# Ledger of designs, part 12: VH-VL binders against q8ixk2r445to577

Target 1, 133 residues: q8ixk2r445to577
Amino acid sequence: FFGMLQNKGLTDYCFDYNPPDENQIVGHQVILYLCHGMGQNQFFEYTSQKEIRYNTHQPEGCIAVEAGMDTLIMHLCEETAPENQKFILQEDGSLFHEQSKKCVQAARKESSDSFVPLLRDCTNSDHQKWFFK

## First folded at step 10 (VH-VL)

Design f70
Fold by OpenDDE, fold request of step 11:
Structure f70 (fold): chain C 133 residues (1-133), chain A 120 residues (1-120), chain B 107 residues (1-107)
Amino acid sequence: as target 1 above (133 residues)
Amino acid sequence: EVTLKESGPALVKPTQTLTLTCTFSGFSLSTYGMGVGWIRQPPGKALEWLANIYWNDDKYYNPSLKNRLTISKDTSKNQVVLTMTNMDPVDTATYYCARLRYGDYYFDYWGQGTMVTVSS
Amino acid sequence: DIQMTQSPSSLSASVGDRVTITCRASQDIRNYLAWYQQKPGKAPKLLIYDASELQSGVPSRFSGSGSGTDYTLTISSLQPEDFATYYCQQYYDWPYTFGGGTKVEIK
């Protein structure tokens, strides 16, 4: 699967990554932004290694969860996907992080117009449903 | 078991400052993502959100009351304090503290509430 | 601010009845909606979050549905302990706002 990764509950919002430096794409948080399909910021790929890959830049980035955190951070992809980069996009649309055993949920930053994907206990909330478009 | 309890004066005179303390157990504001908020409810009326404070000391206030509100925490005592200046009879209400999580801005555990009457 | 309008403001029902309470937001709140139950002299109790997720420990006779601006709390079979006032709350936008409440009274 590849393309825009869109949330069902938070309608019209997609995974978005816009690093401050195109030559240094890792270390920043993945956010949610209105789906526009323009540029390279909203193009992701779900790979056979269960990665969510940001492959519009070289070297390629893979979404990871750092220890003790609930945010999604861009790391470099590795030859063998590390445990903290493995996700399962399930049939029901839930995006399950294997290591933390939590699901990715669309959330808003407090008093902000910004939204972010966060790890939460898995529910049937549409905020935890994702699909590629 | 998560519990919260509000404490403070039951009676405040107009123009005075209200200070309320929320003492909680079963969770800690040293835990990533944890927050405590204040909500008030005038007698027979609806609920109104006042302020939130989080583990990282981030504070948020209702814009309509921002200039009158101050929220703070003492993590070691499991306490959150709310101050509200220039109290008026219209501020008469039951004041609640409640737990929330950053990113999940609904309140899953509430204190019993403390009634505050503003009267001369 | 987002205004939350509940309907009806009050209703009378009997044990065993199906009860429906609606909450309309002044704009699309994208399922960031919670429902609370409040009994006299008590604090609100969380029932539903994310529009349709049942809070742990809440009886299955409670359910939430809706999308966009329109949301519904349903009690499939009203029990004696369910007579109370119910509130919706949006947490899509800051500041977070509550509905005016719906009092469910015994007929």
Scores: ipSAE 0.914, ipTM 0.959, lowest interface PAE 0.5, mean pLDDT 96

Design f71
Fold by ESMFold2, fold request of step 11:
Structure f71 (fold): chain C 133 residues (1-133), chain A 120 residues (1-120), chain B 107 residues (1-107)
Amino acid sequence: as target 1 above (133 residues)
Amino acid sequence: EVTLKESGPALVKPTQTLTLTCTFSGFSLSTYGMGVGWIRQPPGKALEWLANIYWNDDKYYNPSLKNRLTISKDTSKNQVVLTMTNMDPVDTATYYCARLQYGDYYFDYWGQGTMVTVSS
Amino acid sequence: DIQMTQSPSSLSASVGDRVTITCRASQDISKYLAWYQQKPGKAPKLLIYDASELQSGVPSRFSGSGSGTDYTLTISSLQPEDFATYYCQQYYDWPYTFGGGTKVEIK
């Protein structure tokens, strides 16, 4: 799948990547922003290797979660996807992180204007449901 | 079993600083994502959120009270401390500490609360 | 600040009745809503989070629904132990704010 990865519960919010240095895309947190489809910040590819790729830029980035953490950060993609970069987009819309056994949830960053995707224990909450558009 | 318990003075005089301690067990603020918050309830009135502190020592305050509140933790003792300066009779309330997780700003376990009366 | 308005402020009902409590937010809160039960002299107890998700250990007679600005808590068959005041809370935006409460008295 390719397009904007949208949250069901937090309507009209999409995965967005806006690194401080556009020439160094690694190590920064993925955010949620109002879906607009303009520019390259909101377009992601879900691959056969279960990656969520930021591939409108070279080198390509792949979303990862480091062991013991809950934030989604950008790493470089590799020929064989590392375990911490593997997500399953399930038929019910949940986005499951294989290594941690947790689901991606939309949450506000505490006391800020920003929403972010975070790993949490899997529930049926609409805040844990995602779809490409 | 998760438990929280508030302790502190039952009576303070106007202008004094209130210090409340939350002692908890069954979880730790060394655990990624865990937090403790403070909420108060004046007699017969609505609950009011005061402050949150998280495992990483990030701290957040209700803007209406920000200049009067300080929250801190001692992870090794399983304690969180709230101070509130310049107390006034309108601050008379039951004060609760409660557990939350970062990202989910609701409280799944609450202490029994401690009643604080501000009177001259 | 987001204002949370609960209705009714109080009600009386019989054991076995279906009870519905409403909560209206002053703006869209995108299902970032929790419900609490508070019995006299006790601390609040979390019942429901994310508008409709039942907290572990809470009886299935409790349910939540709603979206946008309008949310409801339903008790499908009122039990004697459900005498309490019920509060909604939004956590869409800070400061996190609570409704004024709905007192449920068993007739």
Scores: ipSAE 0.738, ipTM 0.913, lowest interface PAE 1.4, mean pLDDT 92
Fold by OpenDDE, fold request of step 11:
Structure f71 (fold): chain C 133 residues (1-133), chain A 120 residues (1-120), chain B 107 residues (1-107)
Amino acid sequence: as target 1 above (133 residues)
Amino acid sequence: EVTLKESGPALVKPTQTLTLTCTFSGFSLSTYGMGVGWIRQPPGKALEWLANIYWNDDKYYNPSLKNRLTISKDTSKNQVVLTMTNMDPVDTATYYCARLQYGDYYFDYWGQGTMVTVSS
Amino acid sequence: DIQMTQSPSSLSASVGDRVTITCRASQDISKYLAWYQQKPGKAPKLLIYDASELQSGVPSRFSGSGSGTDYTLTISSLQPEDFATYYCQQYYDWPYTFGGGTKVEIK
């Protein structure tokens, strides 16, 4: 699967990554933004290694969850996907992080206009349902 | 088991400052993502959100009351304190503290509430 | 601020009846909506979150639905213990706001 990764509950919002430096793409948080399909910052790929890959840049980035954190951070992809970069996109649309055993949920930053994907306990909420568009 | 309990004065005079304390158990504000909020309810009326505080000491206030509200926490004591200045009879209400999680701004556990009457 | 309008403000129903309460937001809140039950002299109790997710321990006769601006709480078969006032709450935007409440009286 590849393309824009859109949330079901938070309508018209997609995974978005726009690093400040095109030559240094790692270390920043993945956010949610209105789906626009322009540029390369909303194009992701779900790979056979269970990665969510940001492959529009070289070297390629892979979404990771750092220890003790609930945010999605861009790391470099590795030859063998590390455990903290493995996600399962379920048939029902849930996006499950294997290591933390939590699901990716669309959430708003309080008092902000910004939305972010966060790891939370898995529910049947549409805010935890995702699909490639 | 998660529990919260509000404490403070039942009677406050106009123009005085209200100080309420929320003591909780079953969870900690050292836990990533955890928060505590305050909600009030005048007699026979609807609920009004007042303020939230989180594990990282981020604080948020209802803008209509922001200049009068201060929220703080003591993680070691499992306590959250709300102060409200320049109290008026219109502020008479039951005040609740409740648990929430960052990103999920609904309240899953509530204290029993404490009635605060503002009167001269 | 986002305004939440509940309807009806009150209703009377018999045990076993299907009860429906509506909450309308002044703008799209993308299912960031919770429902609470409040019995006289007690604190609110969370019933539903994210518009349709049943909180743990809540009877299955309670359900939530809706999207955009319009949401509904349904009690499939009203029980005597369901006498209470019900509130909706949006948490899409700050400040978070509650509906005016719906008082459910047992006929």
Scores: ipSAE 0.920, ipTM 0.960, lowest interface PAE 0.5, mean pLDDT 96
Fold by ESMFold2, look of step 10:
Structure f71 (fold): chain C 133 residues (1-133), chain A 120 residues (1-120), chain B 107 residues (1-107)
Amino acid sequence: as target 1 above (133 residues)
Amino acid sequence: EVTLKESGPALVKPTQTLTLTCTFSGFSLSTYGMGVGWIRQPPGKALEWLANIYWNDDKYYNPSLKNRLTISKDTSKNQVVLTMTNMDPVDTATYYCARLQYGDYYFDYWGQGTMVTVSS
Amino acid sequence: DIQMTQSPSSLSASVGDRVTITCRASQDISKYLAWYQQKPGKAPKLLIYDASELQSGVPSRFSGSGSGTDYTLTISSLQPEDFATYYCQQYYDWPYTFGGGTKVEIK
C-alpha cells in the first residue's frame, strides 16, 4: 500500500513526518496531522516486509519503536526489516506492532493541538484503526 | 488492587492555602505513562478537572484557575500533592484524586474524595 | 473550552426499562469521550471510554455510541443498582470537561 495513512476514529488525521532538518530524517517522532496531501510529509509505503516507509526522501526512513517505549520514531530502513520496525496491518484496520504485541493508537499530546500515534494494548477502538487513502 | 485516598483539612478559611495529599497503592508513578489527576465537585454541581501529573514529572493545569494550583509528586512514597492558593467559599467542594495514563485522559480509578469547606 | 451538555438533567424509570442519556459537545470531539457512574455519597466509576469501549467489569447492559458532537449512553434493561448520576467527559482537548450530569431515579 502507498499513500496517506489515515485514522478512522480521529477523522481526517494522517501520519505526518516533518523533521526539523530535511537532511537529518532519523530520530524524530512521527505525528498525526490533518490530511492535506501537500508536500511530502504525509506519504508512506507499507511494504511486504511489514515496514512503514517514509521513502519520499533519501535515505529512506522506516518507522520503529524502541524497546520499552510507546512512541513511533524514524529509523533508517535496513535490507532485512528489524523486529522493532515490523507492523501488521490487519483486516480490521488495526496496526499491530510485532515486537511489543501492542497496537498503534491515535492520542492527543496533552495541552497541545497535536496528535501522535502511540502504542497501547490492543482494543476495538476506532482510534486503533487505520487505512491508506 | 488499585486504591487512592485523599487527605487534608476539612475546613479552610478564605485566603488560606489548601494542601491535599493523594496516597495510592497498586501502581507506581515510576511506571512509564502513569499519571494522577485531581478533580473537584462542588455540592450538587458538575465535576471540574484541576490538574494532572505524570511519571516523567510533566504537569498540566486547568487554565481557569490562573496559577492558583501547584501539583507535585513523591514517587518513592506513592504520593501526589495538590496546593491551591487564595481559597474562597466558591472553592467548597469534594476533591478527588484519580489515576490516568498519558494519551488516555480519562480516569479509571478514583479515591473516595475529601470534602473541603471554605468559610469564615 | 469545550462545553458538554447532557440531557435530560433528570429522569425516572422502572426496572427493566431502556434508558438513553445524551451528551452533546460544543465541537467535534472525535470519540474522545468517557462515561462515569456516580452513586450517592460515592466517587465516580468509569463505565465507557473512547465513546463505546466498556471498562473491565462493567455489565454488558451498558453501551455507548456516537460520533462528532453527539454521544449516547444506553442502559438496555435498567436494574435497581443503576440508580445514580451519570456524567460524560471529553478528552479531545484540555481543559478536560464534564457534562452537568443526568440523575436516574428508579420508580
Scores: ipSAE 0.719, ipTM 0.902, lowest interface PAE 1.4, mean pLDDT 92
Fold by OpenDDE, second read of step 15:
Structure f71 (fold): chain C 133 residues (1-133), chain A 120 residues (1-120), chain B 107 residues (1-107)
Amino acid sequence: as target 1 above (133 residues)
Amino acid sequence: EVTLKESGPALVKPTQTLTLTCTFSGFSLSTYGMGVGWIRQPPGKALEWLANIYWNDDKYYNPSLKNRLTISKDTSKNQVVLTMTNMDPVDTATYYCARLQYGDYYFDYWGQGTMVTVSS
Amino acid sequence: DIQMTQSPSSLSASVGDRVTITCRASQDISKYLAWYQQKPGKAPKLLIYDASELQSGVPSRFSGSGSGTDYTLTISSLQPEDFATYYCQQYYDWPYTFGGGTKVEIK
């Protein structure tokens, strides 16, 4: 699966990553932004290694969850996907993080008009449903 | 101007099926993202969500009542129909239809509501 | 199901008073919270959505705040037309659920 990763509940919002430096793509937070289908900031790939890859640049980035965090941060992809980069995109659209046993949820950023994907307890919320478009 | 209006019987006998129709204007269920939901309110009590239907014919039901509820739409008539089987006195309530938008699951426009009494 | 608990169930206030109504969810609902006003014999009216966004046409004396599980509706200066019952609603998870309501009565 590849393309824009769009949220069902938060209509017309997609995973978005725009690092300040195109040559340093890691270390920043993945956000949600209106789906626009332009550029490379919203192009992701779900791989057979259960990674969510940002593969518009080399080296490729993979979404990871750092210890004690609930945010999605871009790390470098590795030959063998580390545990903190493994996600299961389930048939019902839920995006499950294996290590934390939590689901990715579209959430409003605190004290902001922006949105971010956050790890939360898994529920039947459409805000935890995702699909590639 | 967006308007909604509920219509149906004011009195239903126990075990009978209730059929309510929501007729609306100012918007269309052919429009992407548009939805209509039903909410009921027993006298002096709180609101309870029943079901939603959207432009793409996606339907959502309250699990506690799912086996009794059916929601459908006639886009050409700007109507949404709710049926509820095996009515009981406990189902006595004012029934509202209201507009919502996919992704915005709050109700921004409501009908005036229709009172339905279930009694033998 | 997510339980929405409103407090108080009723309150008495005077015109000009600052009124605060609380809604607590049984779990984090991530600001997917709406507030409605309902007057006797009338349908609910949307006041606030997404916890703090004021619906078009609603007076600025109404405001919403909160995050996580705890949310608040505030009327900065109560007006005669504000005596009504207020409900919160979560739309985070199915089924969508409403609070028990708060009746604002004249003192």
Scores: ipSAE 0.073, ipTM 0.743, lowest interface PAE 2.9, mean pLDDT 92
Fold by ESMFold2, fold request of step 11:
Structure f71 (fold): chain C 133 residues (1-133), chain A 120 residues (1-120), chain B 107 residues (1-107)
Amino acid sequence: as target 1 above (133 residues)
Amino acid sequence: EVTLKESGPALVKPTQTLTLTCTFSGFSLSTYGMGVGWIRQPPGKALEWLANIYWNDDKYYNPSLKNRLTISKDTSKNQVVLTMTNMDPVDTATYYCARLQYGDYYFDYWGQGTMVTVSS
Amino acid sequence: DIQMTQSPSSLSASVGDRVTITCRASQDISKYLAWYQQKPGKAPKLLIYDASELQSGVPSRFSGSGSGTDYTLTISSLQPEDFATYYCQQYYDWPYTFGGGTKVEIK
């Protein structure tokens, strides 16, 4: 799949990657932002290796979650996807992180205007449902 | 089993500072994402959120209380402390501590509550 | 601040009745809503989170629904232990705010 990855429950919010330095794309958190499709920040590819790639930029980034953490962080993609970069986008719309066995959920950063994707125990919540548009 | 319990004075005079301690078990604030919050309920009235503290020592307060609140934790003792300055009779309420997870700003386990009366 | 308005403020019902309680937010809260039950002299107990997700250990007769500004808690067959006050809470934005409550009483 390729396009804007949108949340079902938090309507009109999409995965967005806006690192402070466009030449240093590794190590920053993926956010959720109002879907707009302008520029390169909101376009992601879901690959046959179960990666979520930020591929409108070189070098390409792949979303990862580090062990014991719950935040989605940009790493460099590798030729063979590491386990912490593998997500299953299921038919019900849940986005399952294989290594942690948790699902991606839309949540607000506390006392902030920003929403972010976070790992949580899997539920049927619409905040854990995602689709490409 | 997750439990929380509030302790502190039952009676406070106007202008004094209230200090409440939440002692909990069955979870730790060393665990990534865990938090404890404080909520109060005046007699016969709705609940009011006061403050949250998280594992990483981030703290968040209800803006309406105009810097009267301070929240802190002692992770090794499984304790969270709330301090509220310049108490007034309108602050008479049952005070609860409760558990939450960062990102999920609802409370899944609550203490029994402690009634605090503010009067002369 | 997001204001939460519950209705009705109280209702009387019999064991076995279907009971519906509503909660209206002053703005769209995108299903960031929880429901609590509070029995006399006790702390609130979480029933529902994310508008429709049932908390572990809560009986299946409780359900939640809604979107946007309008949300509903339903008790499909009222039991004697369900006579209590019910509160909604939004957590879309801080400060997190609660509704004024709905007291469910015995007819």
Scores: ipSAE 0.719, ipTM 0.912, lowest interface PAE 1.4, mean pLDDT 92

Design f71
Fold by OpenDDE, look of step 10:
Structure f71 (fold): chain C 133 residues (1-133), chain A 120 residues (1-120), chain B 107 residues (1-107)
Amino acid sequence: as target 1 above (133 residues)
Amino acid sequence: EVTLKESGPALVKPTQTLTLTCTFSGFSLSTYGMGVGWIRQPPGKALEWLANIYWNDDKYYNPSLKNRLTISKDTSKNQVVLTMTNMDPVDTATYYCARLQYGDYYFDYWGQGTMVTVSS
Amino acid sequence: DIQMTQSPSSLSASVGDRVTITCRASQDISKYLAWYQQKPGKAPKLLIYDASELQSGVPSRFSGSGSGTDYTLTISSLQPEDFATYYCQQYYDWPYTFGGGTKVEIK
């Protein structure tokens, strides 16, 4: 699966990654933004290694969850996907993080017009449903 | 078991400052993501959000009352304090503190509330 | 600010009745909507979050639905303990705002 990763509940919002330096793509948080399909900031790939890959740059980035955190951070992809980079996109649209055993949920940042994907306990909320478009 | 309890004066004179304390148990504001908010309800009227404070000491206020409100926490005592300046009879209400989580801005546990009357 | 309009403001119903309460937002709130129950002299109790997710411990006779600007709380079969005032709350944008409430009274 590849393309824009769109949320079902938060209508018209997609995964978005826009690092401040195109030559240093790791270490920043993945956010949600209106789906526009322009550029490469919203293009992701779900791989057979269970990675959510940002492959518009070299070296390629993979979404990871750091210890104790609930945010999605871009790391470098590895030959063998580390445990903190493994996600399961389930048939019902839930995006499950294997290591934390939590689901990715669309949430709003306080005092901001921005939204972010956060790890939360898995529910049947449409805010935890995702699909590639 | 999560519990919250509001405490403070039942009567405040106009122009005075109201200080309310929320004492809670069953959770900690040292825990990542945890927050406590204040909501008030005038007699027979709807609910109004006032302010939130989180584990990382981030604070947020209702813009309509921001200049009058100050929220703070004492994590070691499991307490959150709300101050509201220049009280007016229109501020007469039951004041609630409640738990929330960053990113999930609904309140899942509430105190029983404390009635505050503003009168000369 | 986002205005939340509840309807009706009050209704009378009997035990066993199906009760429907509506909450309309002044703009699309993308299902960032919660429902609370409040009994006289008591604090509000969370029933539903994210428009349709049942809070733990809440009876299954309560359900929430809706999207965009229009949301509904349904009690499939009203029980004696369900007579109360119900409030919706949006948390899509700041400040958080509540509906005016719907009082469910015994007929």
Scores: ipSAE 0.832, ipTM 0.939, lowest interface PAE 0.6, mean pLDDT 95
Fold by OpenDDE, fold request of step 11:
Structure f71 (fold): chain C 133 residues (1-133), chain A 120 residues (1-120), chain B 107 residues (1-107)
Amino acid sequence: as target 1 above (133 residues)
Amino acid sequence: EVTLKESGPALVKPTQTLTLTCTFSGFSLSTYGMGVGWIRQPPGKALEWLANIYWNDDKYYNPSLKNRLTISKDTSKNQVVLTMTNMDPVDTATYYCARLQYGDYYFDYWGQGTMVTVSS
Amino acid sequence: DIQMTQSPSSLSASVGDRVTITCRASQDISKYLAWYQQKPGKAPKLLIYDASELQSGVPSRFSGSGSGTDYTLTISSLQPEDFATYYCQQYYDWPYTFGGGTKVEIK
């Protein structure tokens, strides 16, 4: 699966990554932004290693969850996907992070116009449903 | 079991400052993502959100009342305090504290509420 | 601020009836909507969150649906303990706002 990763509940919002430096893509948080289908910032790939890969830049980035955190941070992809980079995109649209045993949920930063994907306890909420478009 | 309980004066005079304390158990504001909010309800009327405070000491206030509200926490005592200045009879209401989680700004556990009457 | 309009303000129903309460937001709130039940002299109780997720411990006769600006709370078969006032709340945008409430009374 590849393309824009869109949330079902938060209509018209997609995974978005726009690093400040195109030559240094790691270390920043993945956010949610209106789906626009242009540029490289909203193109992701779900791989056979269970990675959510940001492969429009070199070296390629993979979404990771750092210890004790609930945000999605871009790391470099590795030959063998580390445990903190493994996600299961299930048939029902839930995006499950294996290591934390939590699901990715679309959430708003309080008192902000920004939305972000956060790890939360798994529910049947459409805010935890994702699909590639 | 999660519980919350509000405490403070039942009667406040106009122009005085209201101080309410929320004492809770079954959870901690040292836990990542946890928050406590205050909501009030005038007699026979709807609910109004007042303020939130979170584990990281981030604070948020209703803009219509922001200049009158101060929220703080004492994590070691499992307490959250709300102060509201320049009280007016229109502020007469039942005041609730309730638990929420960052990103999920609904309230899953509530205190029983404390009635505050503003009168001279 | 986002305004939440509930309909009706009150209704009378009998035990066993299907009850429907509507909440309309002044703008799209993307299912960031909760429903509460409040009985006289008691605090609100969370019933539904994210428009359709049933809170733990809440009877299955309660359900929520909707999207965009329009949301519905349904009680499939009203029970004696369900006579109360119900409120919706949006948490799509700050400040978070509640509906005016719907009082469900016994017919």
Scores: ipSAE 0.925, ipTM 0.961, lowest interface PAE 0.5, mean pLDDT 96

